# Designs tried in a protein design chat: miniprotein binders against a7ua95r516to809. Part 185

Target 1, 294 residues: a7ua95r516to809
Amino acid sequence: ASLSLLSISDLVPDLQFIFFWMSNAIEILYFIQQKSPAYMQTIELMDDKAGSKESLLSATISANEEAMTILEEVIMYTFQQCVYYITKTLYVVLPGLLDCNPFGTEPSSEQCRRAAGVCVCAVCVMPEAVRRVVSVFQTTSDLLQQYQVHSEIQSQMFAYLFFFTNVSLFNQLIDKGPARGWFQRSRVLQIQASVKILLDWAKGAGHNHLAQKFFAKFCSTVTILASPPQQLSQMSWKALCAEHPSLKPVQLHRILTQYQLMAELGPLPIWQPSSEDEAYIYRTVDLLESFENH

## First folded at step 12 (miniprotein)

Design df26
Fold by ESMFold2-Fast, scan of step 12:
Structure df26 (fold): chain B 294 residues (1-294), chain A 80 residues (1-80)
Amino acid sequence: as target 1 above (294 residues)
Amino acid sequence: SMTYEVTIRTDNPEYLELIAFALRILAKAMNLRVEEVRREGDTLRVRISGTPETVEYFEELVELWLKKKGIDARVEVREV
């Protein structure tokens, strides 16, 4: 078989080797799609001495479809291997993003809030943890460009990388945030500034639409947590749900509960879940995101 | 069905695995049977079964693909 020419153990440690095979499989797929119609016409023009032209054409169409399937499978496997090794690297570097300070020092919550303003954002320092994440994305972009991978495949790869990053950051913040102090206002503002650096990179790389789509949950979470108590207390449960549709009821409820605890606020009467949502608030199986959803 | 040996010699043997893969897929797309694939140093030998006309078309597609890929290689076909 064609797949017996590719050893998964040989491909796994070398991203450039995997990109080489993915790019070539895509190019061969395109080549066959371009040339097959002319070959089919050649069969149609053959002298039908044995009365078997129709059978030969049918068999050739079937064989062509099988060849396309093999190429699609090779493209899928190499794509998944690239994603596996890139996300394995991301998984190691992403926790640092939640614990770094892009403002250069550990200021008070008031100073961090001020630093998140337009005038101070321009002087934010890129922490090493953020630089490491950006480097993974940039290296991926460089390899896709080096091997001239079609823009649709490039978009699909960054869609998954952003999806993975969003899930990883969200799950770590929700699961480990209370113990690490990440729900404290000063820390949330630092996280928000670090995420903005990532989103700015994505915009510069031409992936703004993918970043907006796949970072929605984590961005909603940090936006809520960074909201002033005065502003947040003026919003009803319905208004928060409408503003942050990416959050499940149990996720929004957990975020608001952590906000109340960190701000030392009692439960606000206006944050009343709808009767429809109340049934789902205590479903713990829906709290953390799955890496398998996209 | 007649058997043919397609011989490909390249100045860059690093491409032989890619060339072997491409030939197998192209043959499959044309409904040609691949009997054997053998690598000998800088040379790839592929045995295929088909009619003279379909094998000649296959040779032309292989040469066209190699040219588009920018691989310097010589393609020879003989009946065995």
Scores: ipSAE 0.720, ipTM 0.939, lowest interface PAE 0.7, mean pLDDT 82

Design df27
Fold by ESMFold2-Fast, scan of step 12:
Structure df27 (fold): chain B 294 residues (1-294), chain A 80 residues (1-80)
Amino acid sequence: as target 1 above (294 residues)
Amino acid sequence: SMTYEVTIRTDNPEYLELIAFALRILAKAMNLRVEEVRREGDTLRVRISGTPMQVEYFEELVELWLKKKGIDARVEVREV
């Protein structure tokens, strides 16, 4: 039995230590890359003493490569450790996002407006489950800023975290969704609203491009589940694939099959793929994205 | 060919471990041999072997890195 952590806050001291070494290794790497050309030029312009200049230059190039390799290994290791602990925390909090109701408001007069004797609650409050996920992303952003990590590394980290979140949510929805009632329209709309809160956070944090890229598959899935079955049955297989390029044909077919079963409409007689479409569907590898392979 | 002792004294001893790491990596990148590294309180002592030109350049890079990092430290180099 390994230690079960209840919040990202419990990991902050350990993450601070790892971020400290990662950021410093990155800065030292860049410092060496910036200063090496001038040093190499100094060696090249040295007074030539019996060919010692050429051997010194060669040895220095080799030593410089070895130093950079050590730094790259430290950077890679610390980056992997950060991602590991952050995604482990995300994995614990992400299922709650699929089960929460962002449209639910407390019967507080501060959140409701009265119109002609009717109480209208028009404000969505961030659910605790969504807040926990946002807290993990915000803590990561705060640590990257605190240690002044280069923007390219920040982008790589959020790309990975968004990719992980997308795959985790997709797998949870497809594997558990039917049994948990998550394919019901009211639940799908709640999931869609919760995901929008995450996407809005990402946009506010300057990561809109990454969020659009890495959440595409889950967003397509939720869009399909929010669509009326009658509209889906009237589209050709080609049109369905064209509207959802982030989904592999086999993944799209699996989603549609599960949606039809949950809708309890029986078989949709007009939605039959051609023999070519059927061969294409089954030739494609039907694998859920594995976050362990990245 | 010659041996030098590089002494780093800092008012931020919490950075000494980072400073030691940085010095080892910078020396390696410059093809300088590190003979020993010793920590004594707020002071780091590093013995390196190299030519006078290499060691002068190393001292300059160390001072520049410390300034860029914002670490208050004094660098002294002595031939041993």
Scores: ipSAE 0.722, ipTM 0.939, lowest interface PAE 0.7, mean pLDDT 81

Design df28
Fold by ESMFold2-Fast, scan of step 12:
Structure df28 (fold): chain B 294 residues (1-294), chain A 80 residues (1-80)
Amino acid sequence: as target 1 above (294 residues)
Amino acid sequence: SMTYEVTIRTDNPEYLELIAFALRILAKAMNLRVEEVRREGDTLRVRISGTPLQVEYFEELVELWLKKKGIDARVEVREV
């Protein structure tokens, strides 16, 4: 049988099983950490004959450490399995975000003018591609809440999911963007609007800090590409580096070079890297991001 | 060291696999030897070897964990 793509909904029963065991392993770990000191003290207070108490205490400390190691391995394994299945689903749905149009029909000036003091576009509907990505994040959040997974583990999971999403989108835009027209300003504005929906979801879910941290590179890229030519031409290399510290010099140089080609500005304005940054421009390994967060 | 049988009866048999895992880990953390773990319907039977004091402490720890988890279960310990 041929492999069919599984939606996040198809994986929920398997994820429920994994989240159940992860949550319980974490709870047992904390329980043992809390109760072990009192037990060790009880052993120390036992009436001892020569040498027997010290041997028992030493063996108990060793056994306790082995028990903790087993639980840590179970927690790590279940966490990695959740991440594996969730990111596999994300990888399938993320490219659609770069191709979708959140402005299915451009709103007329009249529609925007009707909201006195506030410009509201009634035509802005969440594209299916964006909805699929949001659904993965929401399902993950629901499962973490259902199994009462500790908040620190929840933060670690969303940190990695946002990191993965950022790397995947950035690499696809840089590697395939020129061929697919994704560097055209009209397409970039569509991408920017779609990413805003993801960032707004993250803010609503209580993960604003993580989203700001882990989406920084892709957001910087989209911000630069969405900038008017007049604005970019007035900024020095030093100013651009200062505003976009998440971008490596080689990445910023590639983005600006592609922007010049698409904007039909020719070789001017010239964005010249500093002498220190120039060494990175020709390092191929620095261009694309790694999925290994080390 | 003596051998004891710990019997756990629960109205939530879906938790028996989790209870067995928790018991094995708690026993290991306390340096108690687990000789056998058997499931019989709604009942879990665990044979452990240790001193009377260690086994008494283990029983209290298991009862505390079950209450904290919200699992409705009864724990019995008998020397065999």
Scores: ipSAE 0.729, ipTM 0.938, lowest interface PAE 0.7, mean pLDDT 82

Design df29
Fold by OpenDDE base, second read of step 13:
Structure df29 (fold): chain B 294 residues (1-294), chain A 80 residues (1-80)
Amino acid sequence: as target 1 above (294 residues)
Amino acid sequence: SMTYEVTIRTDNPEYLELIAFALRILAKAMNLRVEEVRREGDTLRVRISGTPIQVEYFEELVELWLKKKGIDARVEVREV
């Protein structure tokens, strides 16, 4: 009940606090890593008796490692907290992406109408459901930039968020898609267009490679479902496996089975799994993606 | 090992918690013992124990870190 009210805007103050500490902890870590070698050299150059010097050096190395470990723990903790809050927001808005009709004349968001009149920016022309998802990613990007978080950590953050998004969308599509009519060609084309807008945003934000990598499974599923029956019915199981390597045999089999039912196609011998894959198509445990595999 | 009091005064009191955190971590990284950290308004007082060379280097590192962060602060070190 209470999760439905959580907007990314409501979390910004908390996220700002976390990003502040994360960024500073990273900076302090790099600062120590940069300065520690010179300090160790200073100890090494001291005119102390050999045994006292070695003991001091060893103690200093150990202390330095402990300090870095503490910083790493702070970085990991703050990273996890950011991910936790952002993914909760994504969890709320992602289902709307699958139900979105991007070709419909949905009225532009009330917020853009109030502030500047008819805004024709790429975000303002987005369907509301897509805009809500993009807003989560954009807010995350803006905060990461505001606090000058190291680029590697930014990449890791987006990698995880894209991973989470892919798993969430894929699982929802596979599990609820048939019942909700998301496997119908018209609905699939809507989903494909919505995902394209998200991918275009990711490309514009400099995360094209990550988006392509982590959305591969969902994109493959949507691509298969969007394929005309005349085209897809000419593709063998082996060809589909080769073209969509991100899909497990059980997943591909489920997609094709649901496609066949929806398109009212008779049994297609060319979609029959290979003898090698036949054992795997019934592994229902592998059907849905896990959030723990990241 | 001698005891020193490090006093940091800043016009940016919003960073005092960060400064205190950084000081504790830097002191630990240098194998200095932090005995006490006190905040008095816009001033942070840190009592540390170490050798003169360690404390001198610590002071330099703190000043360099503050400069890197763009925090305007005065650092004073006194033996106690």
Scores: ipSAE 0.697, ipTM 0.919, lowest interface PAE 0.6, mean pLDDT 91
Fold by ESMFold2-Fast, scan of step 12:
Structure df29 (fold): chain B 294 residues (1-294), chain A 80 residues (1-80)
Amino acid sequence: as target 1 above (294 residues)
Amino acid sequence: SMTYEVTIRTDNPEYLELIAFALRILAKAMNLRVEEVRREGDTLRVRISGTPIQVEYFEELVELWLKKKGIDARVEVREV
């Protein structure tokens, strides 16, 4: 219950502090890289009456490399701290995406509070649960822009956030889905619509390529589960593996087993694993995804 | 090598921690020894040891970095 108290807004001051230091460390690194060659040349041109110039130059090169290493460590540390706080917030809000209905108009207390009247709530199409997730991504984008962080670092940040979101949603759906009814067709269609809102946000933010890459597993899962029984029953195991290469055999087998149960397709197995994959459908260690990106 | 005191006075004391960090890193990159860093209100005092040419170059880079950041500050260097 207390988990609902964690919001991205509560972390903005801490994130601003971390982004401030990350941005400045990057700028100082660039400044030193730009100015060091001229300084090294100045040392080389100094009067060397005592023969100490080469020793001073070598010491300066070493000290310069050590300074670069310190800055790289600060940049890495601050980047990891940003990721930690942002993903901690995402972890709390992501499960709500699997329970919300984007086709309905059920105004939350927050949506009603924002409205200057009942009419404003009527035009809100985004569920509060989806809005919470989008708010985390939007706040991250705003902070990266506010501190003028290079596009490459922005891409690395969103690559990890999309990776984290994909793993979190996939694991929640596979592990808890059967007990929560998330594999029921009506719920799967709601999940598909909610995920589309996130993908549309990513496209609008210039991250479509990253979203397509890092959401592949969860999107494949939802696509299979949302398929009509008539269409899916005509596909072989081999064809499904070819269309959904992001899914491991044990993952695909679990998804299809749940689909068969929820669609009440009868007692005969429709999807037979290939002889090559038969041994791999029981590898439970490969069922859930790791949060490690390597 | 000689010892110098670098004094930085700014109308933006909220930046003093960033300035101190930047000076420590710049001094390190230039192979200058930082003996002491002291903050007194709106003023930062840094004791460094190095050759006159290296310290003069350090002062120039510090002023250039402050200008690039848009931080309004007065830099003063004195041999001690």
Scores: ipSAE 0.742, ipTM 0.946, lowest interface PAE 0.6, mean pLDDT 84

Design df3
Fold by ESMFold2-Fast, scan of step 12:
Structure df3 (fold): chain B 294 residues (1-294), chain A 80 residues (1-80)
Amino acid sequence: as target 1 above (294 residues)
Amino acid sequence: SMTYEVTIRTDNPEYLELIAFALRIYAKAMNLRVEEVRREGDTLRVRISGTPEQVEYFEELVELWLKKKGIDARVEVREV
């Protein structure tokens, strides 16, 4: 949204405050979990009248559970607030990734050399649109490290951010791609290169497994669209479904239809949905992904 | 049960809100009643009700937590 004028940098002070409380609530929760058994044991070993020790222990167990519930609510609330602000920023910058050219600008005569009749200019420049997305992920990583947030929570945070990014990019490409020209082969190759930069960042940050898991749908989509026509026309519907299990039948059908149109091909000779899948192809409710992680 | 005043003095008063939160949570986890929490500059005063044994354990727990956090603070407990 154009009215979301705040960059990730503008949100850092607010995020620092939220991360501070989240990290401290997590640490306090772990400290209680670590120390409670010893305290409960001291109650068990107390000398008292018949029945009073059991009552005190029961009351203390209940109070302990209530304290942990308060901390879990604080952790959940602060986690959700971080996710909200970070994903709101991502939502604004992600469409730019589909429009940018990571292959760089036309080189000057001084930078360009010709090899085998082709202009060779290997300048690795990250497009500004990709840099904006990477900066959101990097800032998140920096804040998690600054506040020493446990690795499991860091993994949950990036799992959700990658899930959100995958859904946002997939929905943008499927819904708006035809009107924006994003299914043109030259554009698809640019998108593929831009996505590779994000995946390379994730690998460098230690999140390769999460990126492979949560970007599967968008990566499958881009892989199909980037496939040479000869290669794709040789694949059966069954083979495409097997190679891209993250895609629903209606999604695969929409992607192949757009590929045919952009490649100026007639209907693919071997694209035939299975009788089992055919019933679901035209269910529009299944086309776009939900931002709710079910 | 007796009433005790737990006094925490720190050279890092920016942590007093966190310390107050932690103390309320630890007291609740130990089934201790928190009667009053008051801040005076660099000092936090917490009134709790419990047995001497519970309060002594609470004091040790708070001191251990402050040490783990690296917060420079002095903890004093007195019966009131």
Scores: ipSAE 0.689, ipTM 0.925, lowest interface PAE 0.8, mean pLDDT 82

Design df30
Fold by ESMFold2-Fast, scan of step 12:
Order: sequence, then C-alpha cells, then structure tokens
Structure df30 (fold): chain B 294 residues (1-294), chain A 80 residues (1-80)
Amino acid sequence: as target 1 above (294 residues)
Amino acid sequence: SMTYEVTIRTDNPEYLELIAFALRILAKAMNLRVEEVRREGDTLRVRISGTPYQVEYFEELVELWLKKKGIDARVEVREV
C-alpha cells in the first residue's frame, strides 16, 4: 500500500470534521448578524443613571465587530483547508484524464454482459479516470449539501476547484503533452469526451456558469486540437483569436504548432500571427498559467 | 458589573466543544467578559461578568441557539 493509492474516500472523515466547523461558524455568524441589532437597541434604551451608556454602546459595537472578524477568520481557514485537501486529491487524479485509456481496464463480468448487449445503442460507460475526478467533485457537493453550507460559499468552492482543474490540465497538456503523445488526434478526442462528461456533471450540479467561466482555456485548447484539418486550415489567426479569447498569443501559437506537427501539414506556417502579437509569442513566462488568481 | 456562572448540561456531550465556542463568541459579541470555561463530564460551566440585564439577554440567546441547533441541553444561570 502506498500514499499514491489514497482516494477522496480516505479523506471524508477529516473533511466531515472541517465542514462541520465551517458550517457552524457560518451559522453562528448569521445568528449574530440577525440578533445584534435588537441587542444594540436595548442598550440605547437602557436607563443611563451611571452615565456610562454611550461608552458601553461603543464598546459593544467594537466587541461585536471583533466577534464577526474571528468568525470570518475561522470560515476562511476551514474553507482553505477543505480546498487544500480536495485539490491535493485532484492533483493525483487529473493526469489520468489526459492519459485516458478506456480499454486498459477490464470490465467486470456484469459490465461485460451489458456491453455485449449494447453494440449499436448508447454505451453507459464512464472511463475510470473521469469517474475518479467526478467522484472528487460529487463528494465535495455531497458534503456541502449534508452540512447545508450557504450557496455563495458553495459557488466559491467550485469556482476555485474548476479554476485549479483548468490550470492543472492546461499546464500538464502544454508542458508534458508532446513527450507523452497527448497531442495525437485519437488522444485529443478521448480528452474531449472526458471534458464533456465533467461539464455535463457541472451542469447537472447547478454550476454551469462557473464551469463555462473557469474551464474556458482548457476547453478552447481541446476544441482547437480536435478540429478536423480541413476545418482548421480555413481559419485565420484573427478568427482563432476572436473565437478563443481566453488563450494568450503565445499559448495559441504553441497549440497550433503542435497541431501542425501532428497533422503533418508541412513546414510552412498556415497561421500568421499579427505583427502586434509577434512580440509576445516567444515570452516563456506567459506560456503556462499561474495557480494564483489575480 | 457582577459575576455569574452559566451551567450547560447536555445529553449530547459530543457537542460540548461547539457549545463552548458558541458561548465564547456570543459573549464577545455582547461585550461580556468570560473569566473561565470548565468542562465537567456532560456539563459546561462558564464564568462571565456583566450587568444582570446583559446576562439575562445572553441566557436567552444561548437557549435560542441551542434550540435552533436541535441540541438537547439545560441552561442555568446564577450569581456567584
């Protein structure tokens, strides 16, 4: 047994503990926000025979602000811990999505019998690599639901998880893809199918808007790479930039260069960058995405 | 200001850490001074200082919060 075999399921007890505290801190914050105005009014209406009412009110306002700050820090800390553990699990399973082999794992006897009966009709098979990624997202969704975490916090959680997934997949494809054959057409089509499953899951979970926003770069990359040569060769550099605004000039140029190599389109460049974009194409610092959201 | 002992006895001792945290935060939000917090089995004893009116209000908020959480607990306040 090795640590590389640990799944999201192994972290559920620890995540349950963190979600418990996060949920309760949020509920206490809400409770105080709801009840504080009434309490402040009782201070204002009290009999000020000692001449200390104004200083008591001022001190209470300050103490209330400090209590809210403590709760916000607890919420932030627990949120960051959940994100840390979930993204650490994602980091382990995400490369499998790029190196997907749907025929590499032998189906169970039950799955074999069903597959044999569904030769022409729809195939209800999710690749193991995609299932592992979906499992992380589904477990997160289940925990957020079980602890009744506010919808805004749920949205922030999935915004970051989708952001992390997009950056991780894009960087791995660009950096390691050439050596691993991930730019080969058959592999790209498998990746495209896997991405569709992830996006369909996000839509079903109510996060379509977040998925569209945060997966834009990787989706654009896969869309370009999956385009037939006949279709892609008819598109100008300007048209590709307009259709894929999430890609920086250096990123688009790298993608098209890999596409041209794999499609064996010859040595002459078909896609000519604008003179304005030329200066940025060779800037290595702009090629890979940062995990820091600015 | 006077000193009071708030005693909370619960059939759900697994919640005592959450209850202690909630009491400390609620007391701070109300500008009540917490002198000590002590756990004795299924019982939590919190010593606070404040005016009689503040402490009475605090007791009501604690009871309301426990009810909303569905935690079975008895709250008792006495001047020490």
Scores: ipSAE 0.732, ipTM 0.940, lowest interface PAE 0.7, mean pLDDT 82

Design df31
Fold by ESMFold2-Fast, scan of step 12:
Structure df31 (fold): chain B 294 residues (1-294), chain A 80 residues (1-80)
Amino acid sequence: as target 1 above (294 residues)
Amino acid sequence: SMTYEVTIRTDNPEYLELIAFALRILAMAMNLRVEEVRREGDTLRVRISGTPEQVEYFEELVELWLKKKGIDARVEVREV
């Protein structure tokens, strides 16, 4: 393949080619949709009473639908190619987000002590890892603007990129978090600050609604893990489910179990699953999210 | 039906592949048969079969699309 995964900047020329074709296929689709009625009227006004006019009109309608289908397939293919290469780049840079420190590289008296797990008052700096992720989103936005891709397609692109980012970060945190120490409060606060930078970028880019929708699961997870033990220990299972509807019962149970271990809390009866949810707590197949959007 | 040759000359030959694609799709949408598409340097030659009325409308549609796209090109149609 001519496309490389070294960095998003290295992919720009190849992505420009794909965006060029996607944009043009969309424009051709709209052009045909706009002009077809006039052509159909021309056929209907033809002086052919023998019935061949009806046959020609029917054949033309079928041919028009076939042309639309081909354009839709080209648009889908080019869209999927863009998504593939952009998400492949995201996949490489996203894990760094979970290990970086947006509160600065060195602790100071004016910054919260990183090692103490109390960084709530620190001044945030954009770490290289966060910058790489933002760069992928910004480059995508720039390409969509450069090729004047319709706003609906732009929204679908960022919906998928945010969906992918959410799934990737959630799965890594749940699957590898305990071993990597990512459930420790100091690390969680750093992760929360890094995610806030991504959400702030999305808001500035006009995608706040999409970011809120598609980052809900990861944001809920981080919010629970960042909660003070005093507050979280007073919440019932029912209350936690109500506050975090994006989390499945098995996911919420895993998060709470890890929280108990990291915060050195004893078992809390109030975090017992409801009778309705008890069966779903053991659905291991629902623990990790799928990368396939249905 | 009759066979016509649509000739498109552009000073931006990098667009010829896009133009060829667009013409194939536009012809299909109009229920016109595309017999051949050939590129010769800065020129694209497309052979289509249809009625004179269909081909005339096709020529107008192609010229309108090129204008809307901002591609500087000349469209020429002749019966072969």
Scores: ipSAE 0.664, ipTM 0.921, lowest interface PAE 1.0, mean pLDDT 84

Design df32
Fold by ESMFold2-Fast, scan of step 12:
Structure df32 (fold): chain B 294 residues (1-294), chain A 80 residues (1-80)
Amino acid sequence: as target 1 above (294 residues)
Amino acid sequence: SMTYEVTIRTDNPEYLELIAFALRILARAMNLRVEEVRREGDTLRVRISGTPEQVEYFEELVELWLKKKGIDARVEVREV
């Protein structure tokens, strides 16, 4: 029996159904929010002969709030279902990003082909592992566009997907990195190049601000590990904390310890925590990130 | 309050579930009681209870929503 893996494209029909209901619930919510004030004003301008106008207005406000709550629950439920399907697919493909080599192609100045009578030069192709991750993000973007989902909800969706990706990659690198050789300089440079492809995609898709915010921890980690020994050895603990505020003391200490070992900088640690941070570098419970947004 | 039957006939019957959902939510938002929702082929029949003024406004909102959504449908309201 052959090994087969489900791709994001296999989930598109299920996602289309969920996106359809989510987008329509959002549109109805906005329609009611836009039209309700005029209706409420109509009630307030009614002739109050029977003294019942205030009771009707109060009841209508309550009913309107109930309708809003139902729509918000439908939106949240459908949003969570989309996120569940998409992140389940991401979880399977993300580890491959840490193992791939985007520098495997050796371009030649002679690598050109004729297309439509014009010579075009072939460029390096994205690694398959990176392409799989980008495909998940692109398919999500395509579905949000197809169903004309409000831009605010699109931003929330990508904020969570980037958050999930950052946590998954950071935890994989910190927890499994030493055993997998991912902390070796050549591997770190490959990881940095692969992450740049994801960040370039996010910028092209209009999500640069979200990517900067939610990838900060993983990007800081890779930046430190890719730093030249001459530069990094001249920085104090306080300076490193200032440049990488997304990293907790225990996380920064673990990263620097791995860097010192891999760079063969000698047996004594150069980067000493401040007296204020000393107690926190041993908080092993804070080493790995939680998938829960707090 | 009085009982009214709102009848929606559409050339796009695939939208009837969405239309039914939208009508129920709009009625609730306006403090109108939905007593029954029936589907008959390409037609949706909704029975609502409310004042004549509320029901007239409801009809206008439903027609406006259908137009904004681009759904080709005819709306009729009758007192039952």
Scores: ipSAE 0.707, ipTM 0.936, lowest interface PAE 0.7, mean pLDDT 84

Design df33
Fold by ESMFold2-Fast, scan of step 12:
Structure df33 (fold): chain B 294 residues (1-294), chain A 80 residues (1-80)
Amino acid sequence: as target 1 above (294 residues)
Amino acid sequence: SMTYEVTIRTDNPEYLELIAFALRILAQAMNLRVEEVRREGDTLRVRISGTPEQVEYFEELVELWLKKKGIDARVEVREV
């Protein structure tokens, strides 16, 4: 089957095939782990005084280890394939999240809030760009449920997908944000609202802890950029570092510099790096995040 | 050791590839030699070499795995 990079729906048949083999390899692994001790014990209880029993037991232990290794390799390979195709799809749809407007004029039943009896509302609409990202996560969740993949493997998969999403969004915002106007306050508020939709989805799916852990850097970045000037100017460099420990000094310095430029606050340095961090604010090699899992 | 033919017949032939994989892995885990694996329509034939006790246990594990998996299949073992 040909693979499409435009829609997660186009990948479902191929993903179903991979999930089928992954789930079955996991089940077979657990079945062998459950049954092997009893089989090994039957060998140990054999009345064989010729010494062939020890040889058979050793050979069986080695054979069992090889079977486990084969299954672990199949599980790892199929897991990596699922992650590869899912993240490839995410990579295509994620930039749209930074350019969409959830504060549209079209109402959404789920995000509509009415204020003080006016009966008209400015509501957040799930933009198609956000819906595409949510669809990738939802389709992944549906496939994991359909094939009854163990919850531990499900958690590992979403941990990596959230990690990948965080790195992709952070790197795009930091690297391309100035040229794209993404650091403008109105755009930052739109990005914040879009990210909240993803985090709300994760909470509903039972992955709140993973989302909080793996989105920390991007969430810190958006939170700082969305802060009112009056509030942010009252925070010291030390206080910002303490509140946003996921950000490296060079990353925090870049974010604050962009904030100051957009706010047209001139060249006055409101946020003075600590003496300890002064050397680290120029470490450009640490500016962008790696896609390799830590 | 003796050679045995394990025959699996199923009403869901789409599972035969999975069944063949599972039997190969289970045989490996039990240190049983797989001589041949052959598919004929709705039937899978696996030739294995081992002691009668090993093959009997293997048959029991295969039947248990199929039952846990919910696959409708019949297992027959004969000495060749």
Scores: ipSAE 0.718, ipTM 0.934, lowest interface PAE 0.8, mean pLDDT 84

